# Designs tried in a protein design chat: VH-VL binders against Basement membrane proteoglycan (unc-52). Part 30

Target 1, 184 residues: Basement membrane proteoglycan (unc-52), of Caenorhabditis elegans (q06561r450to633)
Amino acid sequence: KDRLMFAGDAEGVTISDIEERTIDRNTPFSFFKTGYLTFDGTTDGVAKYWRLPQRFLGDKVTAYGGKMEFEIEFSGSGHHSSEPMVVLKGNQNILVHRVRNQEHVLRSDSPVRITVETYETNYEQLNGAAATREDLLMVLADLDAFLIRATHVAHQTSTSLGDVSWEIAVDRYTPDGLALEVEQ
Key: E = the ipSAE of ESMFold2; O = the ipSAE of OpenDDE; V2 = 0.75 times the mean of E and O plus 0.25 times the DockQ between their complexes.

## First folded at step 14 (VH-VL; framework fv_potravitug)

Design k2 (from y1 with heavy chain Q102M; at its last look DockQ between E and O 0.62; V2 from the best seeds 0.00; counts 0 for: pae O 5.6 > 2)
Fold by OpenDDE, look of step 14:
Structure k2 (fold): chain C 184 residues (1-184), chain A 117 residues (1-117), chain B 108 residues (1-108)
Amino acid sequence: as target 1 above (184 residues)
Amino acid sequence: QVQLQQWGAGLLKPSETLSLTCAVYGGTFEGYYWTWFRQPPGKGLEWIGEIYHSGSTNYNPSLRGRVSISVDTSKKQFSLKLRSVNAADTAVYYCARGRYYMWFDSWGQGTLVTVSS
Amino acid sequence: EIVLTQSPGTLSLSPGERATLSCRASQSVSWSYLAWYQQTPGQAPRLLIYGASHRYTGIPDRFSGSGSGTDFTLTISRLEPEDFVVYFCQQYSSTPYTFGPGTKVDIK
């Protein structure tokens, strides 16, 4: 299991846009909220993302079927972002996860835990096309970017990330084919 | 190829509870939102509710007070209960497999439920 | 909730002709989360299009979808005998997920 906890250090996390055209390695973060990495800044109209560190990248095929979790909090108002919550890039492909009923789930100054099981059914192509198992496995085989959305509303003043984890699953033969069991 | 098979009583009296079950064959159960629909005769489809394999549910507000959906992951089955039925609940009921973003690619054969005194 | 309307209610055409079906939403459907289904009498709906313009697996290329926002279109380039049934649009942008009333394609 890959895990990311913050205790006064950003642990290699940086801020970028979805295309990673701008990667700010010197972004000042704050740690006044225990267990969280906090970025204080106003929304400039372009969605920003937490860019996870190298230990979350590479060959992550064993993460298939595993549970991804993280906690987010923000301060602000306005329309919710329409951009994906999670972005996985690998092998020249991009898969994204969008949070269902976002307007009911994400509230200002209200921490929320997001859980995403690592199945293709929970991802889609950037253009909205369905992801296949092959697509997801190819991305996981050489994962070169793991992004979590940092911009949540149009008028945002602060955003925080905490308690990021990604479980590893074990393959198991079943009558329905190859199944995966999450290691506890 | 995934197949859904549903069953349950098709004739009810007013105030009784509708009970239907749907079983999933030939595919994975995890990763989908298993959903119930209904279609009154000659009318369009109405979304009743959904359940994830973990047990998380969402219901149509129009039916929230009367609807309960449950899941048995070990059996790859999910069920619908609709309490206090009346004539307006007469319809063909369908179970379906919903992708995470909630288009539905697989359906049960449907069950006609008639509410008559 | 998002209310979907469809037009026309009934479309009368001959085999080989082009069919154009419209679906309109009471408010914008985010991310083009719009699907089209085909339903033969006495059978469950069959998924044709998802994401407004993506054909589902096994769907013939004579079926195509287009549109965004509040206006969507299903096009059948050349009607086959089996295509003369009912077609529904469905939005999954927000709950409750809703369907249009359907368009019946009749043989002229």
Scores: ipSAE 0.020, ipTM 0.624, lowest interface PAE 5.6, mean pLDDT 89
Fold by ESMFold2, look of step 14:
Structure k2 (fold): chain C 184 residues (1-184), chain A 117 residues (1-117), chain B 108 residues (1-108)
Amino acid sequence: as target 1 above (184 residues)
Amino acid sequence: QVQLQQWGAGLLKPSETLSLTCAVYGGTFEGYYWTWFRQPPGKGLEWIGEIYHSGSTNYNPSLRGRVSISVDTSKKQFSLKLRSVNAADTAVYYCARGRYYMWFDSWGQGTLVTVSS
Amino acid sequence: EIVLTQSPGTLSLSPGERATLSCRASQSVSWSYLAWYQQTPGQAPRLLIYGASHRYTGIPDRFSGSGSGTDFTLTISRLEPEDFVVYFCQQYSSTPYTFGPGTKVDIK
């Protein structure tokens, strides 16, 4: 299980656009909201993404069948972003998750927990085609980027990310054949 | 290839409870939204509601209060109950498999439910 | 609630002809989350197209979809005998998920 709790530390999270061309490694973040990483900077008119650190990357096939969770909060108004909420890049492929009914789910100044179970049925290719199980497993086998949307509405003044976790499916164990109940 | 088979009583009296069950054969049960529709004679389809394997449900507001959907993951089955039926509930009822993005790639054969006047 | 309308109500054509079916939404359908289904009388619907333009696995390439916003089209490039049935659209951009009333493709 990998987790980010943001207790006064960004824990390697950065901000970028969806193509990762403009990674702002010295972005000033705020931690006044307990358990959240907060960004109050300008959007450039370009949708921004929280870019997760290396421990969320690499070989993540064991995450299949598990779930990713995170909390978001934003302040602002106007048209909701048409960009994906989650972007996974790996093995030269990109899969995305868009939140259903996002205008009802995402409201200004109202924290919300987003849960995405790690199944292909929750993902699309960039062009909108359904993800296959093979697509998802290939992306997870060599995960190069894990992005969470930071820009949610047109006239946004603040965006926050909190309590990020990604758990493996149950029944993972060490190669030594030890069951969980006997491992000490 | 996934197949959906549905069953339940097809003739009801007013005020009775409609009860239908759909069994899923083949394919994976987890990760899909198990969904009920109805189609009144000569009319279009109406989405009734969905259930995820966790038991999480979402219903059409027009039927909320009368409808419940349940799931039994060990049997790979899900069920519809619609209480206090009347003549307007006469329709062919379908179960279907949906993704998170709610297009439906597998359907049951349908069950005609008639509510006598 | 997004209301879908379809035109024409009935389309009379001969085998081998091109069919063009229209679906119009009362509000913009976000991300082109629009599906097309075929329904033979007495049978369950069959998914043809999702995401406005993505052909479902195993669907013949004579079926294609296009459109965005409020206007969507299903095209059957060359009608086969089994294609003379009802077609309807469905949006899945917002709840409740809604269906069009259908277009019947009749053999002339």
Scores: ipSAE 0.643, ipTM 0.828, lowest interface PAE 1.7, mean pLDDT 88
ESMFold2 (binder alone), look of step 14: mean pLDDT 90; pTM 0.907

Design k3 (from y1 with heavy chain Q102H; at its last look DockQ between E and O 0.05; V2 from the best seeds 0.00; counts 0 for: pae E 2.5 > 2, placed apart)
Fold by ESMFold2, look of step 14:
Structure k3 (fold): chain C 184 residues (1-184), chain A 117 residues (1-117), chain B 108 residues (1-108)
Amino acid sequence: as target 1 above (184 residues)
Amino acid sequence: QVQLQQWGAGLLKPSETLSLTCAVYGGTFEGYYWTWFRQPPGKGLEWIGEIYHSGSTNYNPSLRGRVSISVDTSKKQFSLKLRSVNAADTAVYYCARGRYYHWFDSWGQGTLVTVSS
Amino acid sequence: EIVLTQSPGTLSLSPGERATLSCRASQSVSWSYLAWYQQTPGQAPRLLIYGASHRYTGIPDRFSGSGSGTDFTLTISRLEPEDFVVYFCQQYSSTPYTFGPGTKVDIK
């Protein structure tokens, strides 16, 4: 189980755009809210992501069938972002998760816990096509990036990330875990 | 290929409880949203609700309070109960498989449920 | 609740002709989360298109979908005899997930 608790430390989390072209390793984060990593300086024109540290990356095939969880809080108003909530990159492939009913789920100044079970049925390719089990397992086998959306609404003044965890599904693992199901 | 087969009583009296079961054959049970729909005669489909393999449910607000959906993961089955039926509940009922993003790629054969006044 | 309307109610065409079916939403459908289904009388629906434009596995390429926001279209480029059935749209951007009333494609 990998976890981030933000006890006065960013624990290697940085902020970037979705393509990781701009990564600020010296971002002045606030820890005023206990258990949260807070950033008050987001711009309305640029979508930003919490970029998770190396210990969440690499070979994560054992996370298949488990779940990832994190808490989100933001302050602001206006139209909700159309960007994905979670971005996983690995083996030159990208899979995303979009929160269903997000306008109802995500509200200003109201912390929310997001849980995403690590199954292909919870992910899409960037173009909106369904992810296959093979797609997800390939991404997990050599995970290069794990991004969580930091910009949620058009006129955002504050964004916070808390209690990040990623559980493995030991009881569901088999030696043949990379076998593909075939349509019959 | 996953196949869904459904069964249950097709003729009910007012105030009875509708009870339908859907069995899942083939395919993966985990990670899918097991869903019930209904289609009244001459009308469009209505989403009733769903159950995830963990037992977590979500229901159409118009039926909340009368509907319950349950799952038996060991048998790969899920069931619909609709309490206190009346003539407006007459419809063909379908079970279906959905992803987190709710488009439904596999459907049961349908069960006509008639509520006689 | 997002209300879907479809036009026309009935579309009378001959085999080989192009069919264009419309679906309108009362509110914008986020991420174009709209699906199209075919339903033969007495049978369960069959998924054709998801995400407004993505053809489901095994669906012939004569079926295509397009649109965004509130306006969506299903196109059948050349009608085959088996295509003269009912088609309906479904949104999955917000609960409750809702369906259109259907367009019947009738043979002339």
Scores: ipSAE 0.545, ipTM 0.807, lowest interface PAE 2.5, mean pLDDT 88
Fold by OpenDDE, look of step 14:
Structure k3 (fold): chain C 184 residues (1-184), chain A 117 residues (1-117), chain B 108 residues (1-108)
Amino acid sequence: as target 1 above (184 residues)
Amino acid sequence: QVQLQQWGAGLLKPSETLSLTCAVYGGTFEGYYWTWFRQPPGKGLEWIGEIYHSGSTNYNPSLRGRVSISVDTSKKQFSLKLRSVNAADTAVYYCARGRYYHWFDSWGQGTLVTVSS
Amino acid sequence: EIVLTQSPGTLSLSPGERATLSCRASQSVSWSYLAWYQQTPGQAPRLLIYGASHRYTGIPDRFSGSGSGTDFTLTISRLEPEDFVVYFCQQYSSTPYTFGPGTKVDIK
């Protein structure tokens, strides 16, 4: 199980756009909220993402079937972002997870825990097309980016991320098929 | 399969504004970076800029001051404007569909734009 | 920007022969973000290879790509008559996205 906890250190997390063209490596973060990484600032209308560190990348096929969790909180107002909440990039492919009914889930100054099971049914192509199991496994096989949305509303003044975890499933899968493996 | 059709004026005088439009048929508009290129006669391709369906744009720094790309998602069209043209802007201009990683799998037929006095 | 060069400028071969085209980058191309295109005179480019070594859908298996870092290669195992056109490499590792000047494959 991969876990990311913040205790006065960003733990390698950075801020970027979805394309990772602009990676703010020197972004000033704050830690006034216990267990959270906080970014204070506006996003000028472009969605920003928390870019997870290297330990969340690479061969993550064993994460298939596992549960991904994280907590987010923001301050601000306006329309909710239509951009994906989670972005996985690997093997020249992109899969995204979008949170439905955000108006009921995400509110200013109200922390919320997001849970995403690592199945293709919880992901889609960037253009909205359905993801297949093969698609997800291909991305996980060589994951080169793991992004969590940091911009949630149009007029945002602050955003926080906390308690990120990604469990490893017992069942093993490969792009070539299903393989059951029992860990002793 | 996706098809791109482009149109616009092909003959301009110096200082005029180039205007081209590209329409997308047979595919989704969301999830791609709609891109403009140009190719001077006998030379290689130059990336002009791109636009996402949300309206987010990126331009080549060499042209940033003169280039504007817009999108009409409802029509599945995107357009290029290049201001203050000169002879160096003479080229075949192409619209293209960019995958997220920015390789380009679908192209318009091209439009020759000639700038002459 | 990343500048791409290609060699040779012109490659003269006969149908059935093997063609080897080189693309060199002024800087390392991260993640093998390199594509190859074919262009027939008077037509738009046609995507052949992406990710340095992945054939695009519908591309014949006589086309193959290889390489990493700063050096990339497009190989045509057995030239067909329609293959005698121009080939460009393109990097998408960083903006602005750039193309090589092209290699023209001529019939000997």
Scores: ipSAE 0.096, ipTM 0.711, lowest interface PAE 2.2, mean pLDDT 91
ESMFold2 (binder alone), look of step 14: mean pLDDT 92; pTM 0.933

Design k4 (from y1 with light chain Y97W; at its last look DockQ between E and O 0.05; V2 from the best seeds 0.00; counts 0 for: pae O 3.2 > 2, placed apart)
Fold by ESMFold2, look of step 14:
Structure k4 (fold): chain C 184 residues (1-184), chain A 117 residues (1-117), chain B 108 residues (1-108)
Amino acid sequence: as target 1 above (184 residues)
Amino acid sequence: QVQLQQWGAGLLKPSETLSLTCAVYGGTFEGYYWTWFRQPPGKGLEWIGEIYHSGSTNYNPSLRGRVSISVDTSKKQFSLKLRSVNAADTAVYYCARGRYYQWFDSWGQGTLVTVSS
Amino acid sequence: EIVLTQSPGTLSLSPGERATLSCRASQSVSWSYLAWYQQTPGQAPRLLIYGASHRYTGIPDRFSGSGSGTDFTLTISRLEPEDFVVYFCQQYSSTPWTFGPGTKVDIK
């Protein structure tokens, strides 16, 4: 089970744009909120993403049927971002997760836990077309990037990421073939 | 592909509890939002609520105090209970399969529920 | 709550003609999260379009969808005999998920 707890350490998390053209490895983070990685700087009008470290990447096909979870908090006002909340890239494919009902779910100064189960039914292609199981398995087979949105509203003054976890299914043999079970 | 079949009592008296069950055949049960709708005679569809295979539920606020949806993952079934019915609850009730993004690609055959006046 | 309206209420056409059905939302529908369904009387709805413009698997190419924000359109390029039924739009951007009142496509 991979996890980031942010107990005074960024644990390899960086900030980038969605295309990873600019990766800021020297971003000043603070940890005054227990269990959170916080950035208090101003945005330059470009959507920013928390970029997860290498241990969340590579061959993750056994994550199928599991779930990823993380906590979000931000301070700010204005229109909500139209960018996806989660971006997975692998094998030259991109799949995204957009939080449904986000204007009610994401509110300033109100921490929220986001859960995304690792099923194709929770993902779309960038253009909004439904993800297939084959799309998701291909992305997971060679995961190159795992991004979580960091800029949520137009006039944001602070953004925080907390308690990231991704449950990886454990292979279990059964008489009728491979059965995958998710463990804590 | 996936087929949904529903059943339950079609004639109720005021104050009784509506109880319907939907069984899922074919396809996977995991990862989907198992959903109930109703359609009053001559009117449009109304979303009642949903249940995820984990048991997590969301209900239409207009029905929240009266509605309960449950799931039995071992039987691949989910059920609707609507308490304290009245004549306004007369409708065709449908079960359906939804993704996280709530468009519904498979529907049950429908059950007409009539609440006498 | 997002209220959907549809126009016209009834559209009287002949087989082979083009049908254009309108759906209007009371507020913007995020990411164009709008679906179109067909419903034959006495039967469950059938999904045609999701995401405003994405045709569902197995749906004939005479059905197409377009629009964004508050205004959406379903087009049937050439009506076939089985197309003379009711069509509903549905939004899934904000809970509760809501449906339009329907447009009936009647044969002349």
Scores: ipSAE 0.672, ipTM 0.843, lowest interface PAE 1.6, mean pLDDT 88
Fold by OpenDDE, look of step 14:
Structure k4 (fold): chain C 184 residues (1-184), chain A 117 residues (1-117), chain B 108 residues (1-108)
Amino acid sequence: as target 1 above (184 residues)
Amino acid sequence: QVQLQQWGAGLLKPSETLSLTCAVYGGTFEGYYWTWFRQPPGKGLEWIGEIYHSGSTNYNPSLRGRVSISVDTSKKQFSLKLRSVNAADTAVYYCARGRYYQWFDSWGQGTLVTVSS
Amino acid sequence: EIVLTQSPGTLSLSPGERATLSCRASQSVSWSYLAWYQQTPGQAPRLLIYGASHRYTGIPDRFSGSGSGTDFTLTISRLEPEDFVVYFCQQYSSTPWTFGPGTKVDIK
């Protein structure tokens, strides 16, 4: 199980856009909220993302079937972002998870825990097409980016990320969708 | 399978504005970076710029001051404008479909644009 | 920007022979974000390889790509008559996206 615990350090987390063409490596973070990484700044226009550190990248096939969890909080108003909540990039492919009914789930100054089980049914292509198990396994096999949305509303003044964890499943799969035998 | 069709004027005078449009058929419009290229006669390809279906744009710095790309998602079309053209802008211009990772799997037929006084 | 060079400028071979084309980048191309295109005179480029080594859909297996960092190679194992055209490499590691100058494959 991979976990991020924020205790006065960003733990390698950075801010970028979904394209990762603009990466803010010197973004000042605050830690006034215990257990959280906070970015104080307006994010009007282009949606920003938390970029998870290297330990969440690479061969993550064993994460298939596992549970991804994180907690988010923001301050602001306006319409909710239509951009994906989670973005996985790997092997020249992108899969995204979008949170449904955001207006009922995400509210200003109200922390919420997001849970995403690592199955293809919880992901789709960037263009909205359904993801296959093969798609997900291929992305996980060489994960080069793991992004969590930081911009949640149109007029946002602050955003926080906390308690990030990714469960590693016991059962292993190959990119061709076949389960590996468990050795006794 | 996706097809791109492009059109626009092919003969311009110096200082005029190049205007081309590309229409997308047989595929989804969302999720791609719709891109413009140009290729001078006998030379390589130059990336001009791109636009996402949301309207987000990126331009080649070499042309940023003169280039504008727009999109009409409802029509599945995107357009290129290049202002203040000169002889150096003579080229075959291509529209293309860019994957999120920016390789390009579908192209328009190309439009020769000649700038002459 | 990342500048790509290609060698040789012209490659003269006979049908059935093996062709090896080189693409070199002025700096490292991250994640092997390198593509190869084929272009017939008067036509738009055609995508052959992406991710340095992945054949695009419908591309014959006689085409293959390899390499990483700054050095990449396109190989045509057995040239067919229609293969005698121009080939370009393209990086998408960093903007602006750039192409090589091309290698022309001529019939000997």
Scores: ipSAE 0.026, ipTM 0.664, lowest interface PAE 3.2, mean pLDDT 90
ESMFold2 (binder alone), look of step 14: mean pLDDT 92; pTM 0.930

Design k5 (from y1 with heavy chain T28D; at its last look DockQ between E and O 0.04; V2 from the best seeds 0.00; counts 0 for: pae O 6.3 > 2, placed apart)
Fold by ESMFold2, look of step 14:
Structure k5 (fold): chain C 184 residues (1-184), chain A 117 residues (1-117), chain B 108 residues (1-108)
Amino acid sequence: as target 1 above (184 residues)
Amino acid sequence: QVQLQQWGAGLLKPSETLSLTCAVYGGDFEGYYWTWFRQPPGKGLEWIGEIYHSGSTNYNPSLRGRVSISVDTSKKQFSLKLRSVNAADTAVYYCARGRYYQWFDSWGQGTLVTVSS
Amino acid sequence: EIVLTQSPGTLSLSPGERATLSCRASQSVSWSYLAWYQQTPGQAPRLLIYGASHRYTGIPDRFSGSGSGTDFTLTISRLEPEDFVVYFCQQYSSTPYTFGPGTKVDIK
């Protein structure tokens, strides 16, 4: 199980656009909210993402069937972003997760925990086409990027990420908790 | 290829509880949202609610006080109960399989439920 | 709650003709989360299109979908005898998920 708890340290998390270009800033991340990594909002109209560190990347096929979780909080107003909440890139492919009912789930100054189980049924290609199991397993086999949306509303002043975790699925054939490669 | 087969009593009196069961064959049970709909004769479909394989449920607010959906993962089955029925609950009831993004690619055969006046 | 309206109510055409069916939403449908179904009398619905424009696996290419926001269209480029049934749209952007009242495609 990999986890980020943000006890005064970013733990290798950076902030970027969806193409993973690092955004320059003069002010470092804030840790005033216990358990959160906080960044001042954005005014440039470019969607920003938390970019997870290397230990969440590489060969992650064993995470299939488990769940990933994280907390988000933001301050701001205006219409909700149309960008995906989670972006996974691997083997030159991109899969995304968009939160159902996000206008009811994501409210200013109201922390929320997002859970996404690692099944193809929870992911789409960028263009909205359904992900296949093969798509997901290929992305997980050589995961190059794991992005979590940081820009949630049009006039955002603050964005925070907390308590990130990703668990290994329990395989019915192996009771020791070590995940096995699943069939395509 | 996934197949859904449903059953339950088709004739009820007012105030009785509607009970239907849907069995899933030939596909994965995990990762899907197992869903109930109803369609009054000659009318459009109404979403009743869903259950995830882990047991988490969401219901149409119009029915929330009367409806419950349950799952038995060992049997690959899920069930609908609708309490205190009346004539307005007369419809064909369908079970269906949905992804997280709620479009429904497999449907049960339908069960006509008639509630006498 | 998002209310879906479909037009026309009935569309009378001959085999081989093009059918154009409209679905309109009372408010914007996020990410074009709009599906189209076909329903033969006495049978369960059959999924045709999801995400406004993505053809489901095994659906013939004579079926296509388009649109965004509040206005969506299903097109059947060349009607086959089996296509003279009811079609309805469904939104899945906001709960409760809702369905249109249907368009019946009738043979002349």
Scores: ipSAE 0.713, ipTM 0.859, lowest interface PAE 1.4, mean pLDDT 88
Fold by OpenDDE, look of step 14:
Structure k5 (fold): chain C 184 residues (1-184), chain A 117 residues (1-117), chain B 108 residues (1-108)
Amino acid sequence: as target 1 above (184 residues)
Amino acid sequence: QVQLQQWGAGLLKPSETLSLTCAVYGGDFEGYYWTWFRQPPGKGLEWIGEIYHSGSTNYNPSLRGRVSISVDTSKKQFSLKLRSVNAADTAVYYCARGRYYQWFDSWGQGTLVTVSS
Amino acid sequence: EIVLTQSPGTLSLSPGERATLSCRASQSVSWSYLAWYQQTPGQAPRLLIYGASHRYTGIPDRFSGSGSGTDFTLTISRLEPEDFVVYFCQQYSSTPYTFGPGTKVDIK
């Protein structure tokens, strides 16, 4: 199980857009909220993402079937973002997870824990097409980016990420198994 | 559907400043990368730069130092300035809407800018 | 910057024929961040394909894109009269974003 806990250090987490361009290089993170990484800044209308560090990347096929969890909190108002909450990039493919009924789940100044089980049913293509098991396994086999949405509303002044964990199972799947399925 | 309309002077002398404006109609202004391109006659397209509604910009290094892009969110407009023009700057200039991934689905009608002595 | 080349420079075909256009990058285009545009003389480019293989909204299914890395292809399965124009590829893998020089499809 991979965990990301913040205690005065960003632990390699950065802020980027969905294309992974660094947007705010000169804006330091804050740690006033215990256990959280906080970014103070206004939204510019372009969705920003927490880019997870290298230890969450690479061959993550064993994460299939595992539970991904994290906590988010933000301050602000306006319409909720329609952009994906989670973005996985690997093997030249992109899969995204969108949170349903955000109006009931995400509120300003109210921490919420998001849980995403690592199954294809919880992911889709960027264009909204359904993801297959093969798609997800291919992405996990060489995961290059793991992004968590940082901007949640139109008029946001602050956003925080905390208690990130990803369950990694030992015997759930193997790259050899993936290859076999692809060949079928 | 979104429409982009652009305007500005089309005839310049060397050393003058090119000035073009693009207005956005029928769509959201926030959430896109508003972009300028140019296309010399019979040539391909060159990316000039982009701007967010917040005012954040990125420019092509080939034009850095001469180019400036600005935005007026209240008017849903963005503008291009290109200083110290010469004959090599003669081209059709386009404004365009960029998605989060920088492909461009909406374009202005283009403005021919000719630099001549 | 990533330099894109296209081949052939001019492609002469008849209506109803299949057109195959090539775009090559000087270095790998990450995540298949490659788009194709159609441009009619005197008009702005029109987006056809994004993500190397995804048709934009309203684009006829006779247009298709394929490829990865440094080699990409635009295919027009059956040319229509209005298809005899110029086609550009564009990478958005890295800045500055760059276009190919274009392929002109002429009527034979």
Scores: ipSAE 0.020, ipTM 0.609, lowest interface PAE 6.3, mean pLDDT 89
ESMFold2 (binder alone), look of step 14: mean pLDDT 91; pTM 0.914

